# Miniprotein binders against a2bj90: the designs that were tried, part 73

Target 1, 235 residues: a2bj90
Amino acid sequence: MSRSARRKTSALNTVLRVVEVFASIQGEGPFTGTYSVFVRLAGCNLRCPFCDTRYAWSLEAGKPLGVEELVEEIARYEPSLVVITGGEPLLQRHPLNSLVEGLESLGLRVQLETNGILPAPARDEQLWRVYHVVSPKDVPVRVPGAKLHPSWVDYARATGRAWFKFLVANEQHVREVAEYVAKLGIPRSRVYIMPLTPEKLDMKELLELHSRIASLAVKWRLNFSPRLHLLVQLP
Key: E = the ipSAE of ESMFold2; O = the ipSAE of OpenDDE; V2 = 0.75 times the mean of E and O plus 0.25 times the DockQ between their complexes.

## First folded at step 9 (miniprotein)

Design GA3 (at its last look DockQ between E and O 0.67; V2 from the best seeds 0.74)
Fold by ESMFold2-Fast, scan of step 9:
Structure GA3 (fold): chain B 235 residues (1-235), chain A 80 residues (1-80)
Amino acid sequence: as target 1 above (235 residues)
Amino acid sequence: SPEDVIREIDETLAKVWELVAKALEAERRGNLEEAERYQREALELMRKAAELARRIGHEELEREIREFIELIERLIEIIR
């Protein structure tokens, strides 16, 4: 041990950089339609061209909040689901496990949204016991640096607590997703395709895009995720 | 070619995030010295990616990579 070992206070597992906390309806994935509290963590390891939350890219965009304080804030909403999103929440992995522990102690259901570049939870993490929606960015349109960590496929098969959600604009994208998930051994039952919504669409265009992607989901025997919050004009 | 350099940048960024993953796992296990070493390796590799982007004049990608450098620098400060 060095002289620095006399430092007794560590905040590494007790403080998160938080961009925003708000109540809404989960608009995407397997829990679509659920009354949820969204916890957006700061920092991201990708720069997706289609990103709607660019304000969360920097860690400095987040206010430092203690895990205990954050749990209390979330609990005041009395949510059916806590959605931890970002940026990339796994960048703050250690204090995130503490947050999940606090939320589970209150009986709250937790869902993590992740790009899947960082590894899936280990069995000794609190994160092992919660739900994960993994949004790979290496297909159909590759984002530089994006590579799904192979442990997510193992985690999904072992636990049944991970789903894979892909942004698609057309049938060629769906074909590429189908080839990708087949190659990696991802069960089709755990795959969602979701409309890639470019720029600002009017409501008619947005509904037409949803209809087209939903039809492709039926054709390709994949699950469909809407972006319901966009259709009902919620955050 | 510029396309070959872009592919090298993409592969380099992926390797950076593998190092960051190792750093986060070391941090979770309480090995803060090992975590810092992995983050510093990630930082050096990220600086290489920035230089590759600069060399081919890809201003947007270079800016994005510089933001990643700032992210890793902040992660190093947190574990110190």
Scores: ipSAE 0.809, ipTM 0.921, lowest interface PAE 0.7, mean pLDDT 89
Fold by ESMFold2, look of step 10:
Structure GA3 (fold): chain B 235 residues (1-235), chain A 80 residues (1-80)
Amino acid sequence: as target 1 above (235 residues)
Amino acid sequence: SPEDVIREIDETLAKVWELVAKALEAERRGNLEEAERYQREALELMRKAAELARRIGHEELEREIREFIELIERLIEIIR
């Protein structure tokens, strides 16, 4: 086995391509309102037209950082939650598992954000024990190449540690999400609908959109996610 | 038609990501030869998708597919 091949098969994955690390409030999903440190990983396997973090699409957007150094940096913030996001974090799966191990050793709670194309964690992965918010991109508007891996539904049922979040603009979108979730067997208790916010709305427009989508969530018996960071003007 | 070609590209991309997932799992299990085989298959299909996008003159999609080729090629370098 060559030196390069041994590196590829080694469990010693100590470097991540990281775009940014910052403290803020988790504004979306089941942990809304939690003081968090965000770790944005580089690289994405989709090119969503509505992506608000396009600067993370390329692996070259990320700076190589050692996992041990990154754990120390995160710990200095004293976060209540560590949110791993990106791009698509599961592209850097092996060093990500090392990061999770380090964070867990300090008792830090971890949440991953993923588009769900790559499989859910296996039982022998450190990622098995973290929380996941999965945002499928094949509904209501299909993004080319998007297909939710079926293991995410099995993972959610087995562990209770995954939720599914969908951007919607109107009731037709909510209807499409409801049909999709029913076909895949995703229970309503695991589903969030969230406002699809176009660029720059004034505060009145932003509140009106939140009100409309929240009302639809009640009507359709789905969970509602705000985009709280936009309402309170945090990153 | 261009619409049929775009649908073929979409299906090809989904299959590419399935192959990438298999490559990553094979690597995790220490099956390096198998991981490289899945990576090569993924790249072959992605190059086919790029040619399809070029055929219909869809410049933005072709550029995005080139970015995906780069991504797949460099995934092993990131792992080290």
Scores: ipSAE 0.771, ipTM 0.896, lowest interface PAE 0.8, mean pLDDT 89
Fold by OpenDDE base, look of step 10:
Structure GA3 (fold): chain B 235 residues (1-235), chain A 80 residues (1-80)
Amino acid sequence: as target 1 above (235 residues)
Amino acid sequence: SPEDVIREIDETLAKVWELVAKALEAERRGNLEEAERYQREALELMRKAAELARRIGHEELEREIREFIELIERLIEIIR
């Protein structure tokens, strides 16, 4: 390796494209209600028609931020959890491992949000140690290019640190999720269904949708994820 | 049919993300030559997918695929 190639690979492992950093309550999945710092990374390998963070799809939507500086910024919030989200965080896999190492060195808990297209962490990655909420986009609403990588099922089985969160609008969607997770051998205790929220729901419509999907979760013996942040009007 | 072409594009995109994953893994192992090979193969498949979308007149899908080409090219430039 030339001195130039080593300098470039070093810079790559230390810089993230970050859209935003903010404190809020985790509104979704197994950590719902946790005081969290959210790190939204730029760039996504999907164009979901229902995406609420379309502004993060381009890498240009993010500013370059050093991992060390980002760790210091996160630590100032004294979070109970660090949530790494974005477009797709695993597009920035190498500097993301460095970020996780820095956060874990401070004793901070980390949760990753991912679409599950890219492979699960390997045992020698820092990402292996963190919690993962995988949101497949191939079921029940198919997004072009979305396919759950099989390694996430193996990672979930090996570590117990992964959950699967599915967007659903009706009972047919919940049936398709139940069939899909049964076929993949994913335990129902690791599966969350969450309301697919159209744009421009009022609070009444949002509550009615939550009630319907929660009732379906009970009927189908699946976990329910709210969109708590929308219900309590937080970021 | 246009539906068959959309299915072919979906299957192509899935292969692209498998190649991107292999590129990232090769890079992690310090094999930059292998990483660059997978990235080139990914870009060639994406260009074919964009041409398929264009042929069926699916302008939105063609645009999305072009945005993914730019994404992968930048991921390569970052890696280089």
Scores: ipSAE 0.760, ipTM 0.909, lowest interface PAE 0.7, mean pLDDT 92
ESMFold2 (binder alone), look of step 10: mean pLDDT 81; pTM 0.753

Design GA30
Fold by ESMFold2-Fast, scan of step 9:
Structure GA30 (fold): chain B 235 residues (1-235), chain A 84 residues (1-84)
Amino acid sequence: as target 1 above (235 residues)
Amino acid sequence: SPEDVIREIDETLAKVWELVAKALEAERRGNLEEAERYQREALELMRKAAELARRIGHEELEREIREYIELIERLIRIIREQRE
């Protein structure tokens, strides 16, 4: 059998633990506003105090789904973008590469959301060829055990397919992010700051917070990510 | 000091995730026995991190590390199920 045929049969027998699959608009990062299917994988190697998806922390929160079945489910939505998120999707790295291969075979654009603790893709991974939004959790709101793997900066420079997204509440946080990315050699063009949104904000407060953080993005010459889904009341 | 122990925990957690990364790479290459060995090494280090957190009475951190132990134990079970 050829290597290609062998890889396809391997992908068919691979299983992912999936929490949910749903259609929405990508509300964050470089693809904000894109009609997307979200695939939330189970399991996470962080316990962020501000986490909105604590139900995905355990691998047992996910239903076992074969890669082939999952690709078919995603394809039925006819998305402009497939967003693979979690927990931390890289914890299921082998079957994730198989999922990406299946999605690429259909011409679908894929974006991974990751905390960046596990290494960036190697050149021989299917993951090398897709987009990555890395959300470091070591600044400005530090999470115990969080440390960005240095390979993500190299991957971003080599491919132009990674961006770094930071949750910020005020100008002090933005300053800390600016210092962090300068120290690591991350170009400002690849950096997004995004409002850290407490659950109890009303719509006026949510919009005011977005306005303040956007203004700071202009001042510090960084990109701004909204949380658009919150503003338009989508999942 | 508690601050020195917290730094040791952070260093230990970093080493755990490096071992998990090696295990995931071994799985990708089809080396399930090697993957299980790395995950078991990761588990031992994670248990050390839990003991360090307990020693300084940091209940929140100890609880979080125990959840990471459960995560690694589940990753080991998944590898073992694939080997069957």
Scores: ipSAE 0.767, ipTM 0.901, lowest interface PAE 0.9, mean pLDDT 89

Design GA31 (at its last look DockQ between E and O 0.76; V2 from the best seeds 0.83)
Fold by OpenDDE base, look of step 10:
Structure GA31 (fold): chain B 235 residues (1-235), chain A 84 residues (1-84)
Amino acid sequence: as target 1 above (235 residues)
Amino acid sequence: SPEDVIREIDETLEKVWELVAKALEAERRGNLEEAERYQREALELMRKAAELARRIGHEELEREIREFIELIERLIELIREQRE
């Protein structure tokens, strides 16, 4: 690589397309209840019919932000966790590694949310060090193009820094998840089931759904993820 | 049937993301030529998927696939900029 190419590569690796940055409580997965800054990245490689963040699907939905500026913005919130989410964050893998490096240099904990289609981090990536919640979209509801990359199972085994979160609506879905994770050799201790919530649920219906899915989690010996932010009416 | 075409599109999308995955791995290894090749192959498959969606009159699916085309084109551009 020429000095010019290295400079261009460095510049390209320092800009993220960001939809939004906000502080809230992590409502889902192993870090539920944690005061967090959410960084929602633009662009997704799926079109899930149940997606609650459809506005983030296009890369153009995000503004270009420098990694350094973004680190400074995040740090001002004094978060207990930085949650990187969006469409699919790993579409911006290179500048995302730079972001993680910046955040970790400040001693901030980072959790990535991904659909698991793209490869897990390699050992030489900054992303290797962070926590990952992988949400496969091929089970129990199949989304077109969704296939879990096998490297996530290996990453989970090697690091203990990955969990798998599945959206479920009923016991049949929970059974399919149980069979899927058993086939892949994913320990149940790393598996979360979470209510698949239609947009039109009132609070009563939402609570009833949580109760049903939580009971199924106990029955099937899986972890339960709430959608706590919806229950407490936070972003 | 339209249903068969939709299934073919789904299978094509899986292949596209497998190619994008290979491109990202090649890029990580510093093989930008290989990365660009995989992305171009992905782009070609995605264009075929868009044409299939168009032929069955699935406008929403065609739109979604076109958005994916734009995404892959941007990924190719980023790789090219790194090669210069």
Scores: ipSAE 0.821, ipTM 0.927, lowest interface PAE 0.6, mean pLDDT 93
Fold by ESMFold2, look of step 10:
Structure GA31 (fold): chain B 235 residues (1-235), chain A 84 residues (1-84)
Amino acid sequence: as target 1 above (235 residues)
Amino acid sequence: SPEDVIREIDETLEKVWELVAKALEAERRGNLEEAERYQREALELMRKAAELARRIGHEELEREIREFIELIERLIELIREQRE
């Protein structure tokens, strides 16, 4: 093979477009409370009205970073968990698998956040061994173009490494989520409902919403996810 | 009706992301020509979705779809740069 072809192939396989890297607490889902490094990848295949990270929508919002350099940067934080998020991280699937390989070689635990439109990992992907929190955007309120890929349900059952998280504001939303997950065969043990927080709630309102949604989670026998970082005012 | 056109746009977007998924899998397997083919098919459908949004005067949806066109165009450029 030519040196030119090798050079170009290696560069593409080792580069990610990254918006930001920062340390904080995982505030949502099954790993709530864990000291984490967040890696926000650029690009998204949805335009959710309630998105709190609109600045990551464009692929051009990301700086090209080499995967090896990124692994070294992440490792210096000594994280208990590496959370890969975005935008939609699976749009950069090939170099993302390289990042995961590097992180796993250092014994770092990895969690991916995805809207689930792109398929679940194949068995021969490094992503196969990663934990996934999947947030479908076709229920309770549909975002255009959102459709959960059916492979995520199969993946969750086969591996036990995926959970499904839904933003809800009221009991009607919870009912719609319950009907949706039952229809798709998603076990209740893998489902989280989480408060849909309007912008600029005061702390009293935020706590009241958390209490209401948590009570609904108990009533409907679903897991509850807080938005802990909002309650403790962390990024 | 505008509601029927919006439904058609929504279904078209679902198909676009299915094609993008096929392109990403082809790219992962090293099949760059196949990856570009899927992305170009996705781009064609996305352009049709943009025209549908323009036809019914849905400015916000049209703007969002044009941002998706930009995304897919950039993905194609990255595949072509890898091939060169």
Scores: ipSAE 0.873, ipTM 0.946, lowest interface PAE 0.5, mean pLDDT 91
Fold by ESMFold2-Fast, scan of step 9:
Structure GA31 (fold): chain B 235 residues (1-235), chain A 84 residues (1-84)
Amino acid sequence: as target 1 above (235 residues)
Amino acid sequence: SPEDVIREIDETLEKVWELVAKALEAERRGNLEEAERYQREALELMRKAAELARRIGHEELEREIREFIELIERLIELIREQRE
């Protein structure tokens, strides 16, 4: 085999389609307020009507990056947390496991954001050892095809490394979330409700929405996630 | 009824993503022939979903499903490149 052919085959085995890499503050979920590097992977298996990252839906939106190069780029930021998001990052499952292996070798904490349609990690995956924020899209307003894979509940119980985050607009949405998680056996301690933010809210409206959803979280004994990056005007 | 067809599309999409999950697991284990087979099965079901959406005149849903067809076609191409 020629040197060129060997390099080509190696690249195809460990290449991710990456939309963007940037430093910011994690604005959502259990690690809110953490200095993070965000790695947005291309491709998504849903078309959510409230999606903020429609530009990542296609695999072609992503630039091919080798896992080793990506690990080096991430490490230069010296982050407290690496957030792997998308699209749906589990669509690139094989090279994603290689990325996680590289990041763990540097002692970096990794959080995956996923819609939970594809199965939870198996014990022999590097992904088994990192944190997962699962955002089911079958409740309170169903997106077609968005069935949560039942293995995520088993994974959460077995590892304590998964949380479930739901976009909510009103108390009826919170009630539907509470019924859903009770039916699936998801502990309330692993559930976050987060404001569903329509386009073109001013800062006062955004803060009022956060206040309302936070109050509902207290009432229903669920955790609250802000969208902190929107409040402080970060990406 | 249109509501029954939409439910059938929803159930078909769930089956497509189950096949994609099987393909990704096969790929992770190095079974590229099996991975391509599952992706091609997923593609056929996705084409059925697009036809159902067209039949009921749901243009937005049909467009979205056609984007999923392009996604699966690209995943097949990536598997084929790995096998060469």
Scores: ipSAE 0.841, ipTM 0.931, lowest interface PAE 0.6, mean pLDDT 90
ESMFold2 (binder alone), look of step 10: mean pLDDT 84; pTM 0.821

Design GA32
Fold by ESMFold2-Fast, scan of step 9:
Formats: sequence, structure tokens, C-alpha cells
Structure GA32 (fold): chain B 235 residues (1-235), chain A 84 residues (1-84)
Amino acid sequence: as target 1 above (235 residues)
Amino acid sequence: SPEDVIEEIDETLEKVWDLVAKALEAERRGNLEEAERYQREALELMRKAAELARRIGHEELEREIREYIELIERLIEIIREERE
């Protein structure tokens, strides 16, 4: 290969398609309440009926940003947590590993949010060292193509750096989640149930839904995730 | 039946994402020829899934699968640009 071709290849290997970068509070999962910078990557391999971020489904929704430029932008926020989300971030796996390396070199804590269809990190990936919140779309209501990759359970057991977060509307959904995680051997301590919030709930309805799902979490001995950003009206 | 075809589509989509996973791993290891090969296999299976959805008249699912086709085509373009 020519030097020109090699330089072009290197640039493409270190470019991410980014929809948005913003500061907020992590409203969900094990790091709820943490001052965070959200990095939304473009492209998704699912079409969930309840998706709040349909604008991120296409790769064309993202602007190409160099990994080094993106690391500098994130660092300016001085976040306690960097949340990498999407779409499905693992679709941009190679440059994502480079981003994680850059963020770790600055001592920043990183959390990836993923649908878990693509495999968990291998030991030789920079992604092996960061936190993962896996949101299976296999249960309670299956999205076509949404089979959880079995390597995520092995990764969770090996590292203690993965949690599994499920959207639930009622007790039957919680029962189905409990059966699913038992069948796969996912420890209850790694499982979060979170309210499935329909569009246009008022604040009273939103609080009542949170209360019902939290009560079910206690009854079923699972962890509860709020959608705190919705309750406090943050992005 | 339409239910049997939907199950076949679901199984086909699982196989597609397994091929995409192999392509992304090949890309991470610098094997762009293997990455493109896996993505092209994924694309052919995704086109089969679209045809199955069309055959049963499931317009919403066909539309979703065609968006996945566009995604895979774009991933192939990125690999090809990198190989130049």
C-alpha cells in the first residue's frame, strides 16, 4: 500500500459517527445520580417500538469526529462518568476501543450502554476494562433479532463490570425477566428493572409508575432503576 | 403460516448480527478483506429476510429490515474506503 492510502486508512480507523455530546445526570442504572457526559453514537441494529432515540438509528445521523477531538471535548466537561450510548455503540467497535483508551488515559470512568446483541468485550479490548449496562430486548417483549449474546453473562461473572437492565410495565413482565435471568444464570444482584414509560405521561402518572415498579423490585428481590432525568426534566 | 415465517425472519436476523460481529472482530484485527466478506454475507441474508417479510405482507417489518440493509451497505462502504 501507498503512504497516502495508509494515512487515509488510519484516519477512518479513528473516526466515530457522533449524534450528540452533552452534560447531564445519569438517570438510570447502577450510576444513577452521577454527573455525566453522554456521547451518543449513530447507528442501531434494532428497531424497538418504545425507542426514545429514533433520531440515532441511522449512521448518517452522526457527524464524523476524530477520537482525539472527541476525547478533548469530553474532558472539557470534567465529568465523573462518561456514558457512551447510541443507537448501538458496538457497531463502531474499532474506533470505540480507541475512544475508551483515550478516556482511560485521562483517568475518566466510562460506562457503555448496549443492547447486548453483539458480543461482550474480549480480554484484549480496551472495552474489557470499563463498565457495561446491557439492555436485552429479548424479554419481556421480544424485538425481532434481539437475542442477547451469551458472552455477556460470562463477561459479567468474570469481571463484575456488567449489569442487565430490563424495561417492565407490570408484574407479568417482572416474572418473565426473573425466569429469563435464572435460565441464563445472571445473578439477581446484576439485574435492574426499570419502568417502561409510555409517551405523554404526566408527572403524577410517572411517579405512580415508578412506585409500582419499585415495589415489584422489592417483592422479586431485584434492583430498581428509576428514569430520574424524566422526573427532574433533564435531557 | 405468517407466524412460521416471522420465526424464520427472527432466526435470520440473529445470523446476520453474528456475521456483523465476525466482521467487526476482523476489522479490529486489521483483516479488512475478511471483514468485507462477512459484511457481504450479512447483506445477502438481510436481503433474504426482507423478501420473507415482503412475501407475508408485513410492511413495517420489511421497512425495518430495509433500514438494516442500508446500515450494512454503509458499513461495507466504510471498509472499502479504508482498503483504498
Scores: ipSAE 0.842, ipTM 0.932, lowest interface PAE 0.6, mean pLDDT 90

Design GA33
Fold by ESMFold2-Fast, scan of step 9:
Structure GA33 (fold): chain B 235 residues (1-235), chain A 110 residues (1-110)
Amino acid sequence: as target 1 above (235 residues)
Amino acid sequence: SPEDVIREIDETLAKVWELVAKALEAERRGNLEEAERYQAEALELMLKAAELAARIGHEELEREIAEYIELIARLIEIIAEKIGDEERAKKLLEEAERLLEEAKELAKKS
């Protein structure tokens, strides 16, 4: 291989297709309320009917950014948490590991949001050392092609660094989630249920929905995730 | 039955993502030829899903699968660029383009 081709190959291995980078408050999951920088990666291997970020589905929606440039941009925000999300971040697995290595070298806490179709991190990946919020799309309503990779359950039990977050609208959905996690051996302490929010809710309706789902979390002995950013009107 | 076909599509899509997972692992280990091979297999299998969806006239699923074909084709392009093998990369891109055209034609018939 020529010197020029080797440089090009190295650069391609350290490039991520990025839709957006912005500061906000993490509104969901175990780190709710944390000052965060969100990094939305392009490309998704699912077409969820309730998806709010359809603009990120295509890899072409992302701008190619070098890992070092992206680390510098993220660091300028001085975040308490870096949330790597998008369509499905693990589709860009190799450069994603490089990004995580760069962020960890600066002492930054990293959380990955994933649909869990692709395998959990192996012990030799930088991704092994960060937090993961897995949103399976097997239940309560199955998205075609969605199948949680069984390695995520092993990873969660081995590391304590993965949680499973499910969108629910009613008690029947919670029952289906409870049966699903019991069948797979997912500890309930690692399970969050979160309100499935319809497009147009006023603040009273949004609070009432949160209250109902939170009450179900207590009843079923599961953790509750709000959608805090919606309640406080942040991105 | 249509229900059996939908089940076969769901199983086929799951197998596609297993192949993509193997391709991504091969890429991580620096085995670009193996990564390309798995992505090519994933693309061929996704075309089978497209054909099954077209047979049952499921418009939404046909469109979704066409978009997945575009995703895999783009992943093949990225691997081909990394390989630096002009002849092999060109053949992969030509195959991906052909499969995308077939998927678009199937989607139109829904």
Scores: ipSAE 0.742, ipTM 0.854, lowest interface PAE 0.9, mean pLDDT 87

Design GA34
Fold by ESMFold2-Fast, scan of step 9:
Structure GA34 (fold): chain B 235 residues (1-235), chain A 110 residues (1-110)
Amino acid sequence: as target 1 above (235 residues)
Amino acid sequence: SPEDVIREIDETLAKVWELVAKALEAERRGNLEEAERYQEEALELMLKAAELAQRIGHEELEREIAEYIELIARLIAIIAEKIGDYERAIKLLEEAIRLLEEAEELAKKS
């Protein structure tokens, strides 16, 4: 094989389809308030009716970027946290592991956002070493095809590097989440409930929804995740 | 009943993603031929889900499944290109685009 053909084949093994890269504040989950660079990967294996990022659903929505080029772009922002999201980033698992390796070589902290349908990292993956926020879509409002892979619970217990984040609109949703996590043996300390925000809430309505869900988190002894970026009007 | 068929579609979709998971693991271990075969099996099962959605006239599910077919076809194309099977990659993508166009046109008729 020629050097050109070999280089081309190697590039295909380390190329990610990337929708966007931008700096913002992490508004959700355990790292809320952290200065972050968001890397949105293309492709998704769910069609959630409440999805805010439908433009990322197709792999074609992403521009092919080499891992080395992407690492350099991310590093330019000097972030406290790199948030890899999508779509569903685990659909590009092989080159994603290469990206994580590159980012860790620079000492950057990495967080993955995933729907948890695909398995948790194995011990020999670079992904084993980073943080994961898993957003199951089988409760409380089930999305067709959504089923949390049981390996995520084992991964969370073994590493302490996974949390489970659930969209909730009312107390019945919180009850269903509590039953779900108890059945699966997920510690409450690793569970976040987050407001399910319908379209066209004004700021007063958004704050009132946050207040109600936060109160339910206290009542049910679960962690609360805001959608801080919505409250402060950041992307 | 339509509700029974919807449950069967839900179970079929879950099985598809399990096959995709096996394909991604095979790719990670360097077993590209095995990865391609799992993705092809996933595609065949997703086509079954499409038939189930068509049977009950569920236009929204038909469109969603057509988009999943495109996703899997593109994942197969990526593996096929790594193996050097470019003609197969092109054919799969062309077919996936055709299916999406058909699903979109059918949805507009309603």
Scores: ipSAE 0.739, ipTM 0.849, lowest interface PAE 0.8, mean pLDDT 87

Design GA35
Fold by ESMFold2-Fast, scan of step 9:
Structure GA35 (fold): chain B 235 residues (1-235), chain A 110 residues (1-110)
Amino acid sequence: as target 1 above (235 residues)
Amino acid sequence: SPEDVIREIDETLAKVWELVAKALEAERRGNLEEAERYQREALELMLKAAELARRIGHEELEREIAEYIELIARLIEIIAEQLGDEEEAKRLLEEAKRILEEAREIAERL
């Protein structure tokens, strides 16, 4: 390889470490019920005790895939929505922007799921133009190191393309969420509360938990997110 | 007290991720040397967090922090690979590998 070709290849590094790509229904957040392709990126900067995807925590859990190959794989599913999740996708920020550019060039709608520790997109990023569901872990679940970056609130107000989704187990958690979003100036219309689901619930318990959290959403005038895929037994 | 040390660890972790954020921004703007510098500073603070967890005997937190050290070391390796200068990239990759190996040894001790 010539020095020029090597330099160009290095400058155009567009490889993502990908754990899995699969079709399902988006079960959570503002796009609940949408036929989606999920792209799970490797690596995470949190160790949440309730995490269902611990296999994605290590960057080494992902296979290296070129952005062009990944775009082609996603496109074959003909999805209504591409959900980029992980781990924490923003840890692979540079090649992620390239992926988003490729997906947008095909007219595909993109949603990023993020813990919000790393900053919101800048205006010159391709990520500025897509939807974001931010799942803060500093309130109410208090995961160490999980401070929400303040730029997400500014991004939400500027673009209308971010929502904040909180895991809650009881009314005290909902009260803490309400206080948190009021303090940060997050509009209630951008806030979802979602059941924190313990590992060993049967279907009746799962439905009862959903009912309780939904009732609290009505009481506190917040939006409710189910975990629909759990209720209908999809991945 | 252990409670005060846990608070210090939480504050240190938050500061580490701010440095990682700066590194990722520098990388996006093509400033790979600045990105590498921020990642190394992040790694140094994460090593401090690991020592604080060890001091209070919090094995679970120490294990979690060791995994974060491995993550940051890999991010340094990715930046080094992007340099494209054969000699400089080689030097930085070998240094990143040494840091990663130290993090693995810490994780194995936990």
Scores: ipSAE 0.762, ipTM 0.860, lowest interface PAE 0.9, mean pLDDT 87

